# Designs tried in a protein design chat: VH-VL binders against Probable pyruvoyl-dependent arginine decarboxylase (pdaD). Part 3

Target 1, 139 residues: Probable pyruvoyl-dependent arginine decarboxylase (pdaD), of Prosthecochloris aestuarii (b4s6j7)
Amino acid sequence: SIFPPQCERISVEEGLKSLSPGEITFAVMARNSTNEHGRLIASSIGVALPADESVYGYLSEHHPYGQTEEQSGEYAEDLAATMLATTLGIEFDPNKDWDEREGIYKMSGKIINSFNITQSAEGQNGLWTTVIACAVLLP

## First folded at step 8 (VH-VL; from s5 with light chain A50K)

Design u1
Fold by ESMFold2 at other seeds, look of step 11:
Structure u1 (fold): chain C 139 residues (1-139), chain A 122 residues (1-122), chain B 107 residues (1-107)
Amino acid sequence: as target 1 above (139 residues)
Amino acid sequence: EVQLVQSGAEVKKPGSSVKVSCKASGGTFSSYTMHWVRQAPGQGLEWIGRIIPILGIANYAQKFKDRATLTVDKSTSTAYMELSSLRSEDTAVYYCARDSYWLRSYYGMDVWGQGTLVTVSS
Amino acid sequence: DIQMTQSPSSVSASVGDRVTITCKASQGISKYLAWYQQKPGKSPKLLIYKASTLQSGVPSRFSDSGSGTDFTLTISSLQPEDFATYFCQQLNSYPYTFGGGTKVEIK
């Protein structure tokens, strides 16, 4: 999902101060479940946030089986960056355009920050286990 | 478990085309990149190209760019490789292989199909 | 294209021997190298990726070293199931070229 320009990442605590009961807001969520004992599951929201505040960003959803929390989160970030590049119509190769030293994407010379929200779990004893990751967009 | 099952062996005449299928099961098809690699009898491995299923973006080795087409059908979790203008030198086992970790740090092809023998003879 | 020069092309060895296979890239490929094992009539099997990380289920007798252009796969003590052909692959730039292969044969 594309999200509007001028958005910034804020803490959950700071975001909650901005909400009122009954207020409608946009949310993106990733959900995953298993009832299989020992099955590794994750849910991730990846965020590609351009440093240029006039440009829109992208949120991705990813809910794999068999990935660690780190793998799932990194995948979600790469997906968000790739989808952002696609919607902007620009060339992008994360192997070439990922700057490991700075931890950012350099997408056709533009700086793209990234982060993820990930929850993971391992299924237990045939019980349903569910993980959810969610991002809420505030004005 | 992720499994890749390829279509059966084919015998083709020079100048014709072949389309090899690769059906994925046991995983999320959109979560990975599908590669195609071939191996002539008694020879080494040759990378043909790769496709990203969620985006439909494909990249090819230069020698195959004008003859190979990689596609996916997301509804059936199946990848396809079509090679046209076949020559005897194209006789090989063709493999599909996936990479489950996407794009920042390529982790190699961890799941391979069983291979499809394509024989090109006059 | 990045050329991957793999040597030797074959080696005859006995069970228990240390076997070393080298792979040299014509240009720097950072850590983006994978090693594969292939037995006759079978698909390749990933052994090591990112020039250091063993794939799950791969015995610890397999290791590699190197970065940039020069890479080495080592089998510390050859076992009967290790007689196979080994390939390196660079994953830095398209096309993702393979080395020519090294056949490890029983002496």
Scores: ipSAE 0.048, ipTM 0.667, lowest interface PAE 5.8, mean pLDDT 84
Fold by ESMFold2, look of step 8:
Structure u1 (fold): chain C 139 residues (1-139), chain A 122 residues (1-122), chain B 107 residues (1-107)
Amino acid sequence: as target 1 above (139 residues)
Amino acid sequence: EVQLVQSGAEVKKPGSSVKVSCKASGGTFSSYTMHWVRQAPGQGLEWIGRIIPILGIANYAQKFKDRATLTVDKSTSTAYMELSSLRSEDTAVYYCARDSYWLRSYYGMDVWGQGTLVTVSS
Amino acid sequence: DIQMTQSPSSVSASVGDRVTITCKASQGISKYLAWYQQKPGKSPKLLIYKASTLQSGVPSRFSDSGSGTDFTLTISSLQPEDFATYFCQQLNSYPYTFGGGTKVEIK
């Protein structure tokens, strides 16, 4: 997904101050569930913020089985940042690790920041376990 | 869970082309890398290439660069491998397989299709 | 191309034996190595990736060690269902080459 130009990351507390009762806003949600004992699940949202105020940012969603919280979050962040980098014409080697490519994206001066929001859990037999990650877009 | 279902066996004449399909189910098609690997009868595994569905970027082993084409149809969650100028040495089982990372292969190919036998004979 | 040399090409062992299979890369591949098991007529199955991480659902009797160019797959106590051919694959650089395979036969 893309999101409008000039967005910035704010805290939940700052975001709540910006909302009015009855106001409509948009949220992006990643969700994952299991009822299998020992199954590792995660839900992640990756975010990439462009430096240029006229450029759209990117959001990604990832809900894997068998990945740790770190793996899932890095996946989502990598995807969002690389999609933005591709849109901006930043050259990179797709066979390089994320940490190396992140450095290239930052050195370009075109991507200010990337981050992820991730929740993970391990399933328990006979119980449904659900994990949710959410990003709210404020007007 | 992800499943990869490939098209059926094919018998081809030398000089012709074959296009093998690989349909993914499980709702994650655009979030991983798809590889193609072949195995000649009684032989080992040979990597042909891979495609990144999100970017549409494909990379090939040099041996196949001139004859192989990897494509995806995101609307049907289907990957395709086309091999042209077939010869008897191309007789093999062709597999699609996915790596769960979306860009480079870190995790290995954790889901494999059932394989498609392509027989090239006169 | 990075050549992957796998040895032995075949091994015959008894249930309960410790089996080791080696894989040597012609140049450094860091930890980007995967191991697969393939039974006759079936697709390969991923066992281990990143030269140390066991795939979900794979028995703990499978392990590996190594870094750089020299890698070893170990089956600590061979079971009847472990009859198969095993392949290594490097995932460091294109083409993502495989080793020649090791056939494990249960006596």
Scores: ipSAE 0.146, ipTM 0.731, lowest interface PAE 5.5, mean pLDDT 85
Fold by ESMFold2 at other seeds, look of step 10:
Structure u1 (fold): chain C 139 residues (1-139), chain A 122 residues (1-122), chain B 107 residues (1-107)
Amino acid sequence: as target 1 above (139 residues)
Amino acid sequence: EVQLVQSGAEVKKPGSSVKVSCKASGGTFSSYTMHWVRQAPGQGLEWIGRIIPILGIANYAQKFKDRATLTVDKSTSTAYMELSSLRSEDTAVYYCARDSYWLRSYYGMDVWGQGTLVTVSS
Amino acid sequence: DIQMTQSPSSVSASVGDRVTITCKASQGISKYLAWYQQKPGKSPKLLIYKASTLQSGVPSRFSDSGSGTDFTLTISSLQPEDFATYFCQQLNSYPYTFGGGTKVEIK
């Protein structure tokens, strides 16, 4: 997924101050569930923000089984950032780890930030466990 | 939960080609890297190549670069491996397998297809 | 290409035995190694990735150690369901080569 130009990350507190009732333009939700004992689940949203205010940013979603919170978040963030990097024509080596590619993207001057929103849990026997990650775009 | 279902067994003559399908279900097709691995009768595992569906980029072992083609059809969530100029030594079970990481293989191949036997007989 | 050498090629063992399988890479692969179990007529099953992390649902009797070039898979107390062939795979660079396999057989 893409989102409009000129977006910036803000805190939940700052976002709430800016809202009027019924003022939501777009929301992204990643959901995952299990009722299996010991099953590791996560839900992640990755975000990549371009430096150029006229360029769309990228959102990704990921809802794996068997990944840690860190693994799931890194996956989603890497996906969003790399899709934006590809769109912007940034050269990178697919065989390098995320840490190294992130550095290349940032040194390019074309991607100013990336981050992830991740929730994770481990299933309990016979009980449904659900994790949700959500991002809301404000007008 | 992701499942991979492969096409059925094939019997081929030397010099022909084969195209094996691998249909993914229970997840987002573009969220993974798809690998192809083969195993000749009584032998070990041999990596053929992989494809990144979201980028459309494929990488191959040198042994297969001239004869193998990996493709995807996102609309049907299906990956394909085509092997041309078949020889008797290409007789093997061919597996598709997913890596849960979309680009570099960080986490190994955690979901495997059931395998497709390709027999090349002269 | 990075060559992966497994040792031994086979081992005969009894239930309850400790089994150790080694895998050596021809050059450094950091921690990017996976271990698979394959039973006759079945697809391989991932056991361990990143040379230390158990896949979900894999019993804790399976463990791995090593980094760089030398890696070891250990089954601390062999169970009847563990008689199978085991493969290592390097995931550091293309081609993602496998070791030759180690068959664990019942005595």
Scores: ipSAE 0.195, ipTM 0.733, lowest interface PAE 4.9, mean pLDDT 85
Fold by ESMFold2, look of step 11:
Structure u1 (fold): chain C 139 residues (1-139), chain A 122 residues (1-122), chain B 107 residues (1-107)
Amino acid sequence: as target 1 above (139 residues)
Amino acid sequence: EVQLVQSGAEVKKPGSSVKVSCKASGGTFSSYTMHWVRQAPGQGLEWIGRIIPILGIANYAQKFKDRATLTVDKSTSTAYMELSSLRSEDTAVYYCARDSYWLRSYYGMDVWGQGTLVTVSS
Amino acid sequence: DIQMTQSPSSVSASVGDRVTITCKASQGISKYLAWYQQKPGKSPKLLIYKASTLQSGVPSRFSDSGSGTDFTLTISSLQPEDFATYFCQQLNSYPYTFGGGTKVEIK
């Protein structure tokens, strides 16, 4: 998914103050579930924001089995940022780790920020466990 | 619950080509990288190359750059390794294996195919 | 290319023994090293990645130490199912080379 131009990240607290009951808005959601005992699940949304406010950013979704919260979040964030970098023509070495590539993207001056939101859990036998991560777009 | 199932054993003549398939099930095929590794009889493991489905790019060990071609068919969740100009020393078991990261290899190859024996003889 | 030198080539050991396998890279690979176990006729199985992290379902008797160029796989108390060949692999840069392997055999 893409991040609309002219949008900024705000806190959940600030966003809730802006919503009215019955209002229609768009959301990007990652969802994962399991009923297997001990199965590690996660859901992540990655976000990458361009420096040029008129340009689209990227949102990514990742809902893996067997990854920690940190692994899942990094995956999603890296994917969003790297897809934005590709769109903006930023050259990078795909074998460099995320820390180094993030630095290259920021030094380009074209990508200002990236982040992720991730929820994780372990399943219980015979009980469905579900995790979601969501980004809500406000007008 | 990712599984990798490879095509069956092949017997080839020197100078010919072989194309080994690796069909993935479970998980999202394009969300991880696919590696190819071979093992000659009584020998160790030799990395051939890998392909990144999201970007559609492949990287090869120098030894294989001129003879190996890695491709994917996303619609069938299948990876392919083609090796041309076969020689008797190419006789080996060929494995596909995935790393669960979408780009560089962070996590090692945690899922392997069952292997495909390719025998090159006259 | 980064050469991975693994030693010993083989180890003869008894159940309960502590087994140590070393892997040396020809240049720095940070912590980007994986260890695999392979039994005859089977595909390799990942044991450890990032030179410290046990793969899910791998017993805690397997451990790794090291960084940079020198790495060690340790099996603290060898079990009957641990008799196999072990390989290291560097994941720092192309080509992702393997060590030559260490066969752990019953004494």
Scores: ipSAE 0.279, ipTM 0.758, lowest interface PAE 3.9, mean pLDDT 86

## First folded at step 11 (VH-VL)

Design w1 (from u1 with heavy chain S31R, light chain K31N L91Y)
Fold by ESMFold2 at other seeds, look of step 11:
Structure w1 (fold): chain C 139 residues (1-139), chain A 122 residues (1-122), chain B 107 residues (1-107)
Amino acid sequence: as target 1 above (139 residues)
Amino acid sequence: EVQLVQSGAEVKKPGSSVKVSCKASGGTFSRYTMHWVRQAPGQGLEWIGRIIPILGIANYAQKFKDRATLTVDKSTSTAYMELSSLRSEDTAVYYCARDSYWLRSYYGMDVWGQGTLVTVSS
Amino acid sequence: DIQMTQSPSSVSASVGDRVTITCKASQGISNYLAWYQQKPGKSPKLLIYKASTLQSGVPSRFSDSGSGTDFTLTISSLQPEDFATYFCQQYNSYPYTFGGGTKVEIK
């Protein structure tokens, strides 16, 4: 998925302080659930921000089973950043690991930042356990 | 829970081609990589190539580069392997297998199709 | 490019024995090594990936040690259901390559 130009990352506290009634423009949610004992779940949103404020950024959703918070977040972030890189014509080697490709994307000067929002948990005792990651765009 | 179901066995003549299908169910088809591996009767495993559905990019072992074509149809969650100019040495069971990472292989091939026997004989 | 040499080609062992299978890469592959088990007439099954990580549902008697070029699969206490052929595979660089396989036979 893409999202509108001119977005920036802010803290949750700063974001909540900035909200006015009816001001949510765009929300993306990743959700995952389990009632299986011992099952790892995660929900991640990956975000990639272009340097050119007139260009759309990318986001991704990932909600795997059996991945750690780090694995799930990296997956989502990698996907968002690489889709943006592809759209911007940045050359990269698909067989390189994320950390190497992240460096290439940032040194290109066309992608200023990428990050992820991830929540994770382990299912317990037949209880429904749900994890949610959410990104909200404000006007 | 991801499952891979392959097309049925085929008998082919030398010089012809074969196209094996691999239909995925469960998971997000575009969010993992698909590999093709073959095994001649009584022999070991031989990697043919892989395709990245999101990017539509495929890589092949040099031995197969000029004869094999990997494609995907994301609308049906199906991967295809076509092998042309068949020889008797191509008689093998052909497997599709997935890695759950979306780009490079990272987690190993953790789900395999049941295999498709391709027999090349006169 | 990268040749994977497995040894031995076969091994006969008794239930309860420790079985060790080695796999040597012709070049460094970091930890991008997987082990597969294949029983007669079946598709391969992933046992271990990234050299040391046990796939979900695989018994803890299976383990790997090593890094770089030399890897060892160990079955700490062989069970009757472990009769199979085992393959190592590097996935560090293309083309991905498999070892020649090791057939484990139960006496």
Scores: ipSAE 0.298, ipTM 0.760, lowest interface PAE 4.1, mean pLDDT 86
Fold by ESMFold2, look of step 11:
Structure w1 (fold): chain C 139 residues (1-139), chain A 122 residues (1-122), chain B 107 residues (1-107)
Amino acid sequence: as target 1 above (139 residues)
Amino acid sequence: EVQLVQSGAEVKKPGSSVKVSCKASGGTFSRYTMHWVRQAPGQGLEWIGRIIPILGIANYAQKFKDRATLTVDKSTSTAYMELSSLRSEDTAVYYCARDSYWLRSYYGMDVWGQGTLVTVSS
Amino acid sequence: DIQMTQSPSSVSASVGDRVTITCKASQGISNYLAWYQQKPGKSPKLLIYKASTLQSGVPSRFSDSGSGTDFTLTISSLQPEDFATYFCQQYNSYPYTFGGGTKVEIK
C-alpha cells in the first residue's frame, strides 16, 4: 500500500480536531482475533516516509499469530521501509536483519522516517479476543 | 491457517525437465519466504533454494544453480520449482516450505507441502 | 558453504530416556539454527528456531542449548511419538544447509 506525497505523522488528538462530521477519508486497518487459550496475536501497521515530498510513502499491515508486539511491529515497519527503499533504488543486502538495513536506509538520506502502530494480546478461556490497529489519512 | 498443496507425482526421462507447483492458501503469500527442499529415498534433507515472492529474488545451493529455477505467481499464490537436465540422482520427494518472515528466513520453515515424488528413469 | 555435522547418526532408546543430539557448524551461525522432526512418509515438522525458541504446539520436553557453532537438541523424556529422524539446519547465510540427520529408534 502507497499513500500520497507530503504526508506527515500527527497525533490522534490533533487528527480528531481536524475532522468534521460526515467527512470521508482513507484508512488502513489490521485486525486479528483468537479464542484459543494462550494464543499470542498482534495487529500492526508499518509506515515509511520518503525525504522527497513528491514521492509516495508506504503503508503495510501485518496480523500474525505467535509474535510479540515488538516482532509484529518490526515486521510491518521493515516491510514498508524496504518496499520504499526498493522503489527509491536504495541498495541493501536482503540477508541482513532489520536493524542493519534500517541504518542503511537512514544513511541514504532518501527515507527520513519509519514507525509502526501495533496492538497485541493473548487469548484466554475460549473467549474471543480481537486486536485492531488503524491508520487514518486526513485530507 | 496456512496450507501448501503441491502438484502430483511425476515420472520423467533423463535429460528432461520437471516443474513442481506449490499452491498456498491462508496468510498473505507475498509476505513470506518460500523454500524448496528435496529428499532422495532413504536419504536426508537437501536445501535447493528459496525465493522472496514480493521481490522475486531467489538464492540457490551451488549444486542446483545452473539447473533450478524458482518462480512465483502472486496472482495465484503459487510457487514453482523447475529442475532441468534431469538425471537418475534427481529422483526424490520435493517439498516446498515457507518461513513467515517476508524477506530473509527468520522463523524457520514452519509450514511444509505434502511433497511431490519425482522419479527419473528411462 | 557452512557444513552442518550432526551426531550421532542413530540412537536406540526406550520410552522415558533422555536423548541428546548434537549439531556442529563449520563457521559461526550465531543463533540461526532450526531443528526439524520427520516421521516416515511425512513432511518435516519444525520444532525449534533461532536455536532456543520452541515452535507453537511443540512439547516442552524438547529444548536446545548452544550458540555459535555447537548446538544440542535434548528430548528430556522420550515419548512413543518421538521416534523419528531429527535434522538441524542453519539459516545464518546462504546457501542454507542441513545436518545429515539422527534417527531415533526404539531399543
Scores: ipSAE 0.210, ipTM 0.723, lowest interface PAE 4.7, mean pLDDT 86

Design w5
Fold by ESMFold2 at other seeds, look of step 13:
Structure w5 (fold): chain C 139 residues (1-139), chain A 122 residues (1-122), chain B 106 residues (1-106)
Amino acid sequence: as target 1 above (139 residues)
Amino acid sequence: QVQLVQSGAEVKKPGSSVKVSCKASGGTFSSYTMHWVRQAPGQGLEWIGRIIPILGIAAYNQKFQGRATITADKSTSTAYMELSSLRSEDTAVYYCARDSYWLRSYYGMDVWGQGTLVTVSS
Amino acid sequence: QIQLTQSPSSLSASVGDRVTITCSASQSISYLAWYQQKPGKAPKAWIYKASSLESGVPSRFSGSGSGTDYTLTISSLQPEDFATYYCQQYNSYPYTFGGGTKVEIK
């Protein structure tokens, strides 16, 4: 997914103040669930912001089994940042790991920030556990 | 639930080519690394190559370099493997398989297609 | 390219037996997977990253190892476990498989 230019991150509390009942806005959601004991689940949204405020940014989704919160978040960030880097013409080796690609993207000066929104949990036997990560685009 | 469905069995003559398809359903095709693996009758598994559909970048086992062409069509969620200049030792079941990590193989080939038998007879 | 040597190439075992299969790489690797294959069927993902069980794999299976030496262990063999098991490295291209270990009845 892409999102409009000049978007900025705000807190959940600040965002809730900006929403009125009946207002329509876009959201991106990642969801995962399990009922297996000890099963690690996560839901992640990755975000990549271009340095040029006139350019669209990228959002990614990821909902893995067996990944920590950090691993899931890094996967989602990698996807969002690499897609933006490709759009911006930044060269890289797709067989290199994220740490190496991240360094190239930052040195380019064309990507100012990337981050993720991740929720994780570990399943308990006989109970359904669900995790959701969501990014809401405010007007 | 991700599923990979391959095209049907084929019988080919030596010197011809074959193109096997692999359609993904129930998932995010562009977030995969798609592999092709073959298995000759009574033999083990042999990696042919893979494609990263988001980037359109393929890599091949050197053994098949020059004969294999791996492509993907993101609009139909379908990967293809074409093998040219067929010979009798190319008789095998050809599998597609995905890794859910979009850029590098991290989770291994966690979903496999049902296989496509290609028979090359002279 | 990285060669994987599985041992044994075949074995006969009874239900309830402990089974150990080894996979030796020609050089040090960090990424190894195991697959189970039954006759006439596609391989099934079993273990990734040497020790992480795929969804639905029974807990009697375990994987271990690092560097060049890896193992797959079945703590108490069940009738559904009779199959061929392949190790596979996904550390560097070309990806390679071991020759397989056929686990047979008796």
Scores: ipSAE 0.000, ipTM 0.581, lowest interface PAE 11.2, mean pLDDT 85
Fold by ESMFold2, look of step 13:
Structure w5 (fold): chain C 139 residues (1-139), chain A 122 residues (1-122), chain B 106 residues (1-106)
Amino acid sequence: as target 1 above (139 residues)
Amino acid sequence: QVQLVQSGAEVKKPGSSVKVSCKASGGTFSSYTMHWVRQAPGQGLEWIGRIIPILGIAAYNQKFQGRATITADKSTSTAYMELSSLRSEDTAVYYCARDSYWLRSYYGMDVWGQGTLVTVSS
Amino acid sequence: QIQLTQSPSSLSASVGDRVTITCSASQSISYLAWYQQKPGKAPKAWIYKASSLESGVPSRFSGSGSGTDYTLTISSLQPEDFATYYCQQYNSYPYTFGGGTKVEIK
């Protein structure tokens, strides 16, 4: 998904003050569910923002099985940063580790921030367990 | 406990330059947006520009573009403002000030240095 | 440039009075701060984003407004509130300040 130009991250508290009941707005959501005992699930949204605020950034979603919260979040960030770098024409070696690729993104001066929103859980037999991560876009 | 400590007062001749330093302590320097503001004697406040130290990107009031240079040294947690081609009307107290948000000014200038008097006289 | 017009330029009031300072912007903005400056001292952050009080600011201070019209209110003036108050927009470059309002306590 695309992160609209000139948008900024705000806190959930600040964002909720901008919303009225019954309003319609855009959201990017990652959801994952299981009813299997011991199944590790996560839902992540990764965000990558360009230095030129007039250009679109990217949001990614990732909903893996068998990953920790940290692993899932880092994957989502890497995916968003890779999509943005590709769009910006930043050359990099896709076979390098995340830390090396992140160094290239930062040295380019064209990607200024990345982060993730992640929730995780472990399933219980016979019970549906659901995890959701969401980014809500305010007008 | 963030503190900004500026360099001492300067007396300069017209046509010369001055470089004022601003050392930050008590916080993560790269997490700041650092601003420079001046106040002529008995007058109001005038924004000169700012730097985002983690990116090394400065923006200037167009009035000072070409004369002002704002830089940062992350290794010493110090910001600098250099003003060239000094005139008598550049006589002012020069302040550094930070916004705790690194990407843009959001919280306003919540910590200020003590100020540096720059006097320009022949 | 976005010009900020503060009113009044100075005022004199008694301890306990309600004091209101206005700041009008030449165009609509979303980011407005207030600073307090005492003689011989650097400005101090007072209010950010129009209405959020900085840490340590007494609750008798409040900020309000949106668009072009903003106010700073002191509900019950105290002797330590003697100072000059500046509004500042940080919406668009160059960032600009109002001319200041000097508050004197008689």
Scores: ipSAE 0.000, ipTM 0.506, lowest interface PAE 15.3, mean pLDDT 82

